# VHH binders against Protein PLASTID MOVEMENT IMPAIRED 1 (PMI1): the designs that were tried, part 12

Target 1, 154 residues: Protein PLASTID MOVEMENT IMPAIRED 1 (PMI1), of Arabidopsis thaliana (Mouse-ear cress) (q9c8e6r131to284)
Amino acid sequence: LVRIGMQKLSCLLSVEVVAAQNLPASMNGLRLGVCVRKKETKDGAVQTMPCRVSQGSADFEETLFIKCHVYYSPANGKGSPAKFEARPFLFYLFAVDAKELEFGRHVVDLSELIQESVEKMNYEGARVRQWDMNWGLSGKAKGGELALKLGFQI
Short names: E, the ipSAE of ESMFold2; O, the ipSAE of OpenDDE; V2, 0.75 times the mean of E and O plus 0.25 times the DockQ between their complexes.

## First folded at step 4 (VHH)

Design k10 (from h07 with F101Y Y103S L105V S107A; framework vhh_8ghr_2)
Fold by ESMFold2-Fast, scan of step 4:
Structure k10 (fold): chain B 154 residues (1-154), chain A 121 residues (1-121)
Amino acid sequence: as target 1 above (154 residues)
Amino acid sequence: EVQLVESGGGLVQPGGSLRLSCAASGFTFSSEYWIGWVRRAPGKGEELVARISGSGDSTSYADSVKGRFTISADISKNTAYLQMNSLRVEDTAVYYCARDYGSEVYAFDYWGQGTLVTVSS
């Protein structure tokens, strides 16, 4: 696929992984990690260091960084807005010692966040946008939550 | 044939420093892989100590070694390093270099033979 008329944004996605919290007592002692990757490929996936669950929580307090590109067609002045190719990222919790366990998956399309922010990113002194995220967990971690903060910069 | 060969292990006193090297052959460092250091002490389980992306742009460390150990890679030499400072008796272990396929969870597909690090007075 030739991307004629498309422009390329080089972006650094930051994921501050705060904690998995309010976990059932049965999860105590398990080592957990959080994985972030592009949805379409396992290449370039990043994971936190393992963190052991104690008293219902695993406090990662770690920031993950992923370099990526987002392609878009700029606004043409004919009333057509900028159009971005989808850039979905997959987020999930995993157990280091029990990889068969699933706790749910969450997808964030970075292109949608960038589309809303493109003007600020093109200004002098472009700033990092940050979003607080809190996602409910499933499976054996049902009732627990994964807390993280998303940001990006150009 | 993929091979990882560790070197640099030895005996060192508490508070000392040591640098481990991991020379890779049969593949080149790239964003497709991570290189990790895993240690195993007698009677204890394996601990992932540090990890670096094959491109060299991302690193992670176990809480037990944060601020003391530094992982790095020389892409041109296809070699990863683990600089160990302020060594403690608890750091005594066999240290393995491993290639992490970098998939959805930790997935080590090739391992070195290990190098012994002994921290003792």
Scores: ipSAE 0.000, ipTM 0.166, lowest interface PAE 15.6, mean pLDDT 79

## First folded at step 5 (VHH; framework vhh_8ghr_2)

Design m01 (from k05 with D63N; at its last look DockQ between E and O 0.84; V2 from the best seeds 0.72)
Fold by ESMFold2, look of step 5:
Structure m01 (fold): chain B 154 residues (1-154), chain A 121 residues (1-121)
Amino acid sequence: as target 1 above (154 residues)
Amino acid sequence: EVQLVESGGGLVQPGGSLRLSCAASGFTFSSEYWIGWVRRAPGKGEELVARISGSGDSTSYANSVKGRFTISADISKNTAYLQMNSLRVEDTAVYYCARDSGYELSSFDYWGQGTLVTVSS
C-alpha cells in the first residue's frame, strides 16, 4: 500500500517526562499521567506512572523508550533528497481519576526531528538528537506547563 | 493465581553489578500487562525503578537509574530481568517486582515478596 518501494528506519523514541508545573491550586491532589502514542493508531500507547500534584507540580522524572519505525524514500541521485514519511506522535497530560478533563494535546512528528538532526549535522557540525519542550497546558490546567525532553536513537 | 517471584538480590560493593529476576506465573506477558521494579529504601516510600511492556517494545526508567539499569523480558520464560550496573550505596533497598495494569491504569495490582539489594563496602 502506502509503503511500497519505501525503506524502513528502525528508531527508539525517548521521552523524558520532567514535570507538569505551575498548576492551579484546584489541581492539587490529582493524580496525573502523560501519555504518548502514535497519532494514527490506538495501540502501543505508553504512559508514565501517575504522579500526584503537590504545590502546583507533578514531578514525573521518568523516561519512556518506545520502539518505532519511520519509512522513507531514498535519494534518487538526480537531486531529489530522501523523504521521510510522517510519523506523528500524540502527547497529552491526563488525570487518572478524572479522565473527562482535557489539558491539551500536542503532536510531534518524528520524521521532522530526524530531518532536523540530519540538517544540523551537515551544516553546524553538531548532531542534535535532543529537544527540550515546554508546552502550555489548557483547560483546567491553563497557565501551567508540561516539560519534556525528546530524543531518538537509530 | 498471579504470582511474582524475585531473585538475585545480595550484597555488592559500590560500582558492582547485580541482575534481578522476576518469574511470573498465573498470567502471560503481553501488551496488556507490564512488569515493573519498585524499590523501598529504609525509611523511604516506594520508588519506581523501571517498567517494561509485555511485548518488550517499550520501557521506562526513573531518571535516577537511567543509563545504569536495564530492564528486559524473556517472553518464552515468562521472566523479567533488571540488570543493575554501577551500583551506588543509595541503591540499597528491597526491590519488588510488580505487575502494572498498562497505559489505562498506572498502578501495580500484584507484587512479589521483595529481594534485598545491599550496596556496601
Scores: ipSAE 0.544, ipTM 0.833, lowest interface PAE 1.8, mean pLDDT 85
Fold by OpenDDE, look of step 5:
Structure m01 (fold): chain B 154 residues (1-154), chain A 121 residues (1-121)
Amino acid sequence: as target 1 above (154 residues)
Amino acid sequence: EVQLVESGGGLVQPGGSLRLSCAASGFTFSSEYWIGWVRRAPGKGEELVARISGSGDSTSYANSVKGRFTISADISKNTAYLQMNSLRVEDTAVYYCARDSGYELSSFDYWGQGTLVTVSS
């Protein structure tokens, strides 16, 4: 009902998971994974393959692609830009064999990224943007960081 | 009985293309499973090449093949594919199709017999 009159935009979310770096020595030997999921639901969650921490680093070198869609209200031609429905994604590092450990969670609203991009560009079905993300980690991984590259294609 | 059967391997020249197929039986492609291609090159360990969710909505690639390889699935045929373009000598390996639960990141529980891909001039 909320989406009456809204347009549907197909999107390919790309997440290049580069590495978890500067991890404490106490994490050496742990197998880590990175999860990307919609914030509101676990359905469709995507995870990297496990990567073992060695010398304070887990080098994933894996890219995840997630087909998704975003709803938006078109611009009215009177100065009001298109308005996108929120599409928040949750990103977090986890230990495969110690799921009770928490290393922090990060949220990125894909709709905000798209909205920002389309306001600066046009819809042409090409890759619109890519962002380098470096997120600090918490818990046992305090002092470490998760490096990934986030992008999308319309 | 779960079974995965690879096909499509062979000899190709560098820069060439090859398409592998993985026919699955004994289970149905669904979001509960990921179908992956894993390769083992001579003298090297196993490397995950690409994965696709059983729903086909998500894919994953090793950066070593990203942009060159494309994994896909025909759900109606319960078959996964690996389109390999711009092949390199270092892509030479036995390519295995395997099933994994993408959610739990456990070890692959079923494997095919493998198909040899040789890239040589």
Scores: ipSAE 0.822, ipTM 0.918, lowest interface PAE 0.4, mean pLDDT 92
ESMFold2 (binder alone), look of step 5: mean pLDDT 81; pTM 0.812

Design m02 (from a08 with D63N; at its last look DockQ between E and O 0.91; V2 from the best seeds 0.00; counts 0 for: pae E 2.4 > 2, framework grips)
Fold by ESMFold2, look of step 5:
Structure m02 (fold): chain B 154 residues (1-154), chain A 119 residues (1-119)
Amino acid sequence: as target 1 above (154 residues)
Amino acid sequence: EVQLVESGGGLVQPGGSLRLSCAASGFTFSSEYWIGWVRRAPGKGEELVARISGSGDSTSYANSVKGRFTISADISKNTAYLQMNSLRVEDTAVYYCARDSELYAFDYWGQGTLVTVSS
């Protein structure tokens, strides 16, 4: 809880939810959503508008923007690189009218994305601020995939 | 009595900008309520445009408007705004302000404000 020696980085997490696709025909007609929340709490969950599955796909085409903070110890130039405190987010597809169905959960730690962006700036002269994700689904949706694009702004 | 009142619609040329307002009464912006903009274009159904949480910490945009439209809120005025930039003919629609009392259920709607983007 105490962040002695750390600084606060205010971030805007972007989650472009593209589609859930290659879904079994048994899922056609279901209303699906994608939820993003902090892994540590249930508070502040953000989700897409429901999209109905048609022809094996739910095409969300919606981008969520979530204000958040990441604490870090700055690089001091003499012995320690910047070190970012973990900031994990939980992502999952859900059926609006059948929330007991589970299709898999995924965790992305924003601190790791920030760290990767900083490291690539140091070696390649450019930061990566967008990550394309294509996650395999499970349960009733097995064989399908969830397509997302993640990013952040500082 | 919950009411939502839109204003700021009008005629604008492609590439232009317009700012919509949604004045809310009968409830206060809070973590329980989101405010959304939904549009109905001629010959099309309702399309979500943007949403903002009552705290202002989270927003959502349809990809078709992302980067061109910005939703914001002024809690002290109990008012939400939609700044629309780089307008296209395809943005022509009646724009409704709606309360989202759960993240996917709109329970109260304004009267709508017409936005016409035309050469």
Scores: ipSAE 0.454, ipTM 0.804, lowest interface PAE 2.4, mean pLDDT 85
Fold by OpenDDE, look of step 5:
Structure m02 (fold): chain B 154 residues (1-154), chain A 119 residues (1-119)
Amino acid sequence: as target 1 above (154 residues)
Amino acid sequence: EVQLVESGGGLVQPGGSLRLSCAASGFTFSSEYWIGWVRRAPGKGEELVARISGSGDSTSYANSVKGRFTISADISKNTAYLQMNSLRVEDTAVYYCARDSELYAFDYWGQGTLVTVSS
């Protein structure tokens, strides 16, 4: 994909995987992982180490850092802000020993997070933003939730 | 033959710093592998400390060391590093370097290097 006139922004995506919690008792003993990948490609996918469910919870206490790039068109100086190209990431919980199970998928567009940051604050220099995420789970994990802290640094 | 050799352990005071090295042979750092540091403290189980993708584009940390430890790799030297700053007594452990080829388990381990944090 040729991006004529666009600029590339280097970004460090941080994903603190806190826990999967309020899981049904039937999931106790399962080893779970969290996967973070680009939505469009599996290449470069990052996963947590497995964490065993105990008493309805898997406490990962792990933070993933992913170097990535976001492309944007600079502000034109005439009132139009910078426009970022979509950079969607896919997040999902998985069972290590039962990969056929699905617990739901969640998408976060990194470009939207960056855009929000730019709109609220100057993004010149080193900046860090963080969002708390709490997503409902589905399938066998219905009723449970995945807690993350999502952030980025430019 | 795959081999991982740790170095850099030793005695250090609380608040001090150490840098561990893991020299790998028998395979080449690539996106196929993650290199990790796992520690075993006296009387405790194993704890993943940090790991880095073979490409160097991704890293992972236990929250217990996040902000204090930094994992890195020199691909040209096929060597991984663990910079440990602001060391605490509870960081005392044998630190092992390990290779993870599937992101589920480590398949090769070094002999470990002892890190002792004591006043």
Scores: ipSAE 0.843, ipTM 0.928, lowest interface PAE 0.4, mean pLDDT 92
ESMFold2 (binder alone), look of step 5: mean pLDDT 82; pTM 0.826

Design m03 (from k09 with D63N; at its last look DockQ between E and O 0.89; V2 from the best seeds 0.00; counts 0 for: pae E 2.3 > 2)
Fold by ESMFold2, look of step 5:
Structure m03 (fold): chain B 154 residues (1-154), chain A 121 residues (1-121)
Amino acid sequence: as target 1 above (154 residues)
Amino acid sequence: EVQLVESGGGLVQPGGSLRLSCAASGFTFSSEYWIGWVRRAPGKGEELVARISGSGDSTSYANSVKGRFTISADISKNTAYLQMNSLRVEDTAVYYCARDSGWELYSFDYWGQGTLVTVSS
C-alpha cells in the first residue's frame, strides 16, 4: 500500500476567505459558510464561521490553515523533474440553514499550485506563493462571486 | 462537568505580547470539538479571534489578528493557548475561551469566565 519511489511533502494550505459578493437581495439575511475539503473525502473538512448576508455581501474575513500532505516522485537528477501526485481540494459556499441550496463547487489541485510556484520562479525570477481567486457563483447566487486568496507553505 | 478556565490576561503596552491559556476539563480535545477564542470590547459586539481543531490539524483566524496571534493546543495538557504578539490598543477586550460543539453547528456550548487584556500606554 506504500507509494513506491514517492516521498511525502508536508504542506500548510492557507485559505483566506474574503467575501461572497454581489448576491441577490433574496439572499439577504441568510447565514453562509465556505467549506474547504479534500475532494475524495469529507474527513478533515474545514469551514468558516457563519456570516450573515447584508446588502448582498457576506464578509467572512477569516483565514483557514489546513495541514495536508502531497506525495511526489523526486527528480532523478538526470533530466526528470519532480512529479507531484494530484491533491485536489474542493471549495464551496453553503447556506447554513438551507443546505439543499447549491451555489457551485470549485476544485483546486494543490500539486498544480506547487508546480506553478516552482516554474514561475524559474522563468520570471519572481516568487509566487499567493493566488487570488474570484469565482462566479451559480444557482440562486447567480451573478455573485466568491473571493478567496490561496497560499501554501512547506 | 465541562469547564473552561482562562488565564494570562493583564495590562501590556502597545507592541507587547501576552499568552492566554485555556485549561479544559470534563472532555478531552479531539476531532469532535474546536476550541475558540472570542473577545468582547467595550461598546462592541463579540468577535471570533481564532479557532483550533481538537486534533490541532486546522486553525482559523480573523483577518484582523492573522500574523499577530497564534492559537495552539497541547492535547497532553488538555490546554489551548493564544499567543498574542504586536498588541494594539484596539485589542483591548475581555477574552473568552469557548468550545464549538460541532463541525456544522458553529454554536459555542461552553464558555470560560473570561480574562481581561488591556493594551495601553
Scores: ipSAE 0.445, ipTM 0.798, lowest interface PAE 2.3, mean pLDDT 85
Fold by OpenDDE, look of step 5:
Structure m03 (fold): chain B 154 residues (1-154), chain A 121 residues (1-121)
Amino acid sequence: as target 1 above (154 residues)
Amino acid sequence: EVQLVESGGGLVQPGGSLRLSCAASGFTFSSEYWIGWVRRAPGKGEELVARISGSGDSTSYANSVKGRFTISADISKNTAYLQMNSLRVEDTAVYYCARDSGWELYSFDYWGQGTLVTVSS
């Protein structure tokens, strides 16, 4: 697909997978993983190493880095800000040995994060952004939460 | 035949640096595989240190080494590297290079013989 008039921004997405917490006791002993993928395609999906649930928590202590790019239309200098093409990423917790279990899925649009950052950069000049994410879990993991730190650099 | 050969280990003082290499043969780096460094310290279990996709587009680090170690790959040479900076005594271990067959988590199907890294004053 040709994107006439658009610019390509290269960025490094960082996903610090902190922990899955407050998990039901019934999940103790399960090995869990976190998957990060583009929403549109499974190609290039990245997973954490398995982490075993102990005392209601899985401490992953792992950070994933994904090289990616976002397309955008430059600001026109007439008050219209840059417009970024959507770049949604899908995040979900999964059980390594019980993949039929679902714990919920979360979507983060990288382009929105970048756009927010660019808007702030005009005032603060920071090139690196980070967001703490705490997502509620569902299914067997209801009551639990997945803690991540999302960041990127351009 | 698939083969992984590590090199670059040795003795270094705390705060020092080493660069490990993993030369792969019998297959070509691609998105189908991840190349990982796994270390085994005396009296401790195995710890995955870092991984890199065969395409080089994705990397992963244990938080214990994040910011200090950098994994990279030269696809043209079919070789992966682990740059280790700010080394600590607790980084002392035998470092193994291993191939992870894609989607399967912790599914290392081939391993190198390992290279010893000793961090000591």
Scores: ipSAE 0.740, ipTM 0.887, lowest interface PAE 0.4, mean pLDDT 91
ESMFold2 (binder alone), look of step 5: mean pLDDT 81; pTM 0.814

Design m04 (from b10 with D63N; at its last look DockQ between E and O 0.93; V2 from the best seeds 0.00; counts 0 for: framework grips)
Fold by ESMFold2, look of step 5:
Structure m04 (fold): chain B 154 residues (1-154), chain A 120 residues (1-120)
Amino acid sequence: as target 1 above (154 residues)
Amino acid sequence: EVQLVESGGGLVQPGGSLRLSCAASGFTFSSEYWIGWVRRAPGKGEELVARISGSGDSTSYANSVKGRFTISADISKNTAYLQMNSLRVEDTAVYYCARDSPELYSFDYWGQGTLVTVSS
């Protein structure tokens, strides 16, 4: 029902987790991880290896590659552009040994990244498939940021 | 009994390639466990190299090896592989195959290691 007339696009989501930085001194010594998962399910969640905070930074330097699918309706010759179904992913920093701490959640919809890439090609002729992200952290990590680079491959 | 047995180490010149294998027994790759490669260079601590999920759907790499190394798995042989290309002197290390459990946030079973030496 849900996907009448839609096609399946196999994608590889890339998540380069650079660092959590500008962390308060009270966080030094904590083991942090970054989790990436589909918003609707914990199944298939992917996490970095734990990284200890030293001098206000956890330098992950790890790239995650996650196989996924995005459904779309193809463009037609009567003025209907390709339309991509939502594929939201949830991203968050966590403390391995203090899971009660919350540092904020971020949602990125892979379909929106794909759509932006298509639009940039159509109007500017640019192939844009990588996005640099600096996300402000909250809670005990307020003032800090999570630096990562998102991308996809088809 | 869970066992991980590495093979494929050796001496190679800079710019060369090696393929490491990790034969697993006592468990199957169809679970929540990841298989990883961790290396230890002389005088250095442990460094993550690469990981692959037991399902094969996800991988990760240390940024220092991304684009040069490729991890893969053959579920029918219960074996993981690390293809190492464009090797550099700083890649010289003992390479360990290890089982990673996301629930434990650590590697719980380790192989004995295989030595990779990159030099002229």
Scores: ipSAE 0.666, ipTM 0.874, lowest interface PAE 1.2, mean pLDDT 87
Fold by OpenDDE, look of step 5:
Formats: sequence, structure tokens, C-alpha cells
Structure m04 (fold): chain B 154 residues (1-154), chain A 120 residues (1-120)
Amino acid sequence: as target 1 above (154 residues)
Amino acid sequence: EVQLVESGGGLVQPGGSLRLSCAASGFTFSSEYWIGWVRRAPGKGEELVARISGSGDSTSYANSVKGRFTISADISKNTAYLQMNSLRVEDTAVYYCARDSPELYSFDYWGQGTLVTVSS
């Protein structure tokens, strides 16, 4: 298979869902959730608890932790860095009360985050990284943004 | 019949630790369900504290307890746990174990609760 000769890295993905903000007044009263799933499959999808929009904001204040694995080819010591297999995750805001509504989808490749960490910092010294994410929303939530803190621990 | 039974509550001093247990029966832990802890403090509404997937592969925490509380599950015993460290006075509440169905976006079964009192 494709993973023959590759190494397996255990990873804890952390997603602090801060808030959906600057939402139109028309969304007040809706219950919103945030879903995090693997891009390729719905299996293992993780969702926040629903949060009601009030005064244009849904304050989730919830952190999701997802155990996952990343595969990589180790550096060969001859100038070739470690190469990670893609591990894309899909993030999206959804309305519990109106599932037909779409607010946009965002993809983050966990392997790229790990790769970046390895390149910028010593692999053995940088076991935890975190990124602030502010994503614009679309559809009925146009003008709004979803604020997350995305991180991982190896 | 689905049943959730909490245990482990009690009186503890600030900075102390306590471990709650939730024994589930009438269903088996699986990816279909999450097990959660919800607390109700005096004079306050309900607050989700932590959840764990039935598979144990995913967890969720309120930021108010993140880093201090740890939820876990023993699938073989069909039991969930909440390890509470660095307890604060504001953690005083009745702690309920509940089954969460992501499809329902709500908890469908609750335990009777166990009282946790943090006081000096």
C-alpha cells in the first residue's frame, strides 16, 4: 500500500471554538454548531454543543480534542526533509434549526501544520503548536466570522 | 432501560481534587453517543463541563474547566469519569452525567446527579 515504509505519528488535534461573531440580526435566535471532520469521510465527525445567537454572536467557548494519526516519510539525512501525508480536516458552521443553510466550509491540512512546525522549529522541541483562525462566513451569515484556535500536540 | 448513575461527589477544599464516575447501563458506549457531564450551580443555569465520545477518541471541554478537568471512559466497564483537579469555589454544583446524541443535538438521558461542594 501507499503507506509502506512510512512512519505513523500520533497526534491530538485541538480546536478551541471561540465564537461566531458579527452575524446579521436575522440570525439572532438560531442555534449554531461547529463541525470538525475529516475531509474524506464523515466518520468520526465532532461537533460543538449548540449555541444560540444573541446580539449577532454565538459564544461557544468550547474546545474539541480529536485523536488522530499522521503518516510521514522520515528525513533521509541528506537534505530531504520529512514528508507528511495529507490529513485534511473540514470545518464548518451549521444551524441546528435550519440545516439547509450553508455558511461556508474551510479546510485545514493537519499535516501542513505539522510540517510547518517541523520546518520552523526543532521537531523534538516543538510538540505543541496553535494557530488563531478567523474565517469569513457566507450565505445568511455573510459579514460574520468564525473564530477558532487550532492546535495540535504530538 | 437506559440508566446513568453518578458517584464520587462530596466536600473538598479549594485546590483539591475529586473524581466522579458515571456508570451506564441499558446501552453500550459507541461512536453513536457521547457521554457528558453537566453541572448546575446554585442560582445558575446548566453548564456543559465535558464530553467524551463513546469510542473515546474525542473529547470536549468548556473553557472554564479546560486544563483542570479530564474526562475519560472505560469502554469495557461502560463507565465515564471526570477527574477534577485544582477545584475552585465556583466549581460547586450538582454534577449530572448525561448521554448526548449528536443527531439530536441534546442530551436524552440524565443521571440523578452528584453534589460537589468546594469550600474552605
Scores: ipSAE 0.881, ipTM 0.947, lowest interface PAE 0.3, mean pLDDT 93
ESMFold2 (binder alone), look of step 5: mean pLDDT 81; pTM 0.816

Design m05 (from b04 with D63N; at its last look DockQ between E and O 0.93; V2 from the best seeds 0.00; counts 0 for: pae E 2.4 > 2, framework grips)
Fold by OpenDDE, look of step 5:
Structure m05 (fold): chain B 154 residues (1-154), chain A 120 residues (1-120)
Amino acid sequence: as target 1 above (154 residues)
Amino acid sequence: EVQLVESGGGLVQPGGSLRLSCAASGFTFSSEYWIGWVRRAPGKGEELVARISGSGDSTSYANSVKGRFTISADISKNTAYLQMNSLRVEDTAVYYCARDTGYELDFDYWGQGTLVTVSS
């Protein structure tokens, strides 16, 4: 198997779904949700509760926690850093009442976030990281943005 | 017949702790379902407090309770729990256990609720 010789890292992915903002007035009254899933498979997909758009905003104020694993090859002590296997997650806003609508999709590789953390900070001392994400929306939600706080804990 | 039965509610002082239980029957915890706690405070609407996937691999919290409340599940007992710490007066509500199918983003079964009163 591809993972022979690799190490397994347990990780808690945290996704604070703050709000969808600056939405067109035409979206007022729609119920929106945010989905977080592995890019390759729908299995284990996590969704927020529906939130109704009011005055151009859907305030979710919900945080999702997802247990997952990341595989990596350890540093060899000769200048080669640890190499993490890709762990891409897909994020997208959807309308509960109109699932045919598309507002754009965003991919974040958890392994890259971890890699960045390891490179910038001491791996032993930095077990928690968080990133503010503001993603532009498309389609009917063009002009709007989805605000998240993405983090992980090892 | 699907049934959810809450227990553990009561009177507690601010800063205190309480643990709610939700015993489920008529179905088994699995990835097909989420178990959630929803509260209704006097004069306020319903608020999702926390959810847990039937597999236990995922959880969700309202930011209002994040860091204070912890949802968990014992799959072998088909029971979900809500550990509530650092309780505040504004946490006073009837707490309902509910099942979410995970697909419809809605709860299809509810318990009768258990009252939690936080008062000095």
Scores: ipSAE 0.786, ipTM 0.906, lowest interface PAE 0.4, mean pLDDT 92
Fold by ESMFold2, look of step 5:
Structure m05 (fold): chain B 154 residues (1-154), chain A 120 residues (1-120)
Amino acid sequence: as target 1 above (154 residues)
Amino acid sequence: EVQLVESGGGLVQPGGSLRLSCAASGFTFSSEYWIGWVRRAPGKGEELVARISGSGDSTSYANSVKGRFTISADISKNTAYLQMNSLRVEDTAVYYCARDTGYELDFDYWGQGTLVTVSS
């Protein structure tokens, strides 16, 4: 794939992992983690320390920072905005001692977050670099949710 | 064979700064291992403070220290650092350097600890 003529942006993905909430009582006592990785590979995957579920919640309160690169075509002088190449990340809750359990997987493309930040600056003059996420869980955790705050730093 | 040696603890006033060091031997920093700082305050259990991947590409912080503490590593010196700024009385603890195999989510080797006391 040809990236000649594109520029490389060093970026730090920030993932504040708040909690997994509203979990069924049958999950109390499980040790849970949250994994974040590039969609295409497990290399460089990061995960939270385990948190034990108590009273339907695992309160991680941990922030992960992941260095990565995003390639882009620069904005031109004719009003065309910068165009960022896809950089998808995969997010999922897992049970440390019961890896066979599936609670759902979620994909967020960092390039889309960057693009939205650029567009909001241009359109409204607002600098937006943080997004609150509340994702529904599946499987044994159905009815629960995973609360995250995503962001990036340049 | 694996050893972790902490240094840099001491007495500081609230709002002050300290830098802790963790010199590792018996293994080299790599993506296979994370280095973490864990603290134990009087009357409390172990609390994760910060972790860094051996490559330096990823870090993790407890939200209680995020924005005040910075973990880093110098691979050429096989040493990890914890820069602690804006210190508070509640940061008083023994700080341990520990090795985490990111795959297992457990710390398998620990240093001796270095005392940090934050008081007026």
Scores: ipSAE 0.428, ipTM 0.796, lowest interface PAE 2.4, mean pLDDT 86
ESMFold2 (binder alone), look of step 5: mean pLDDT 82; pTM 0.821

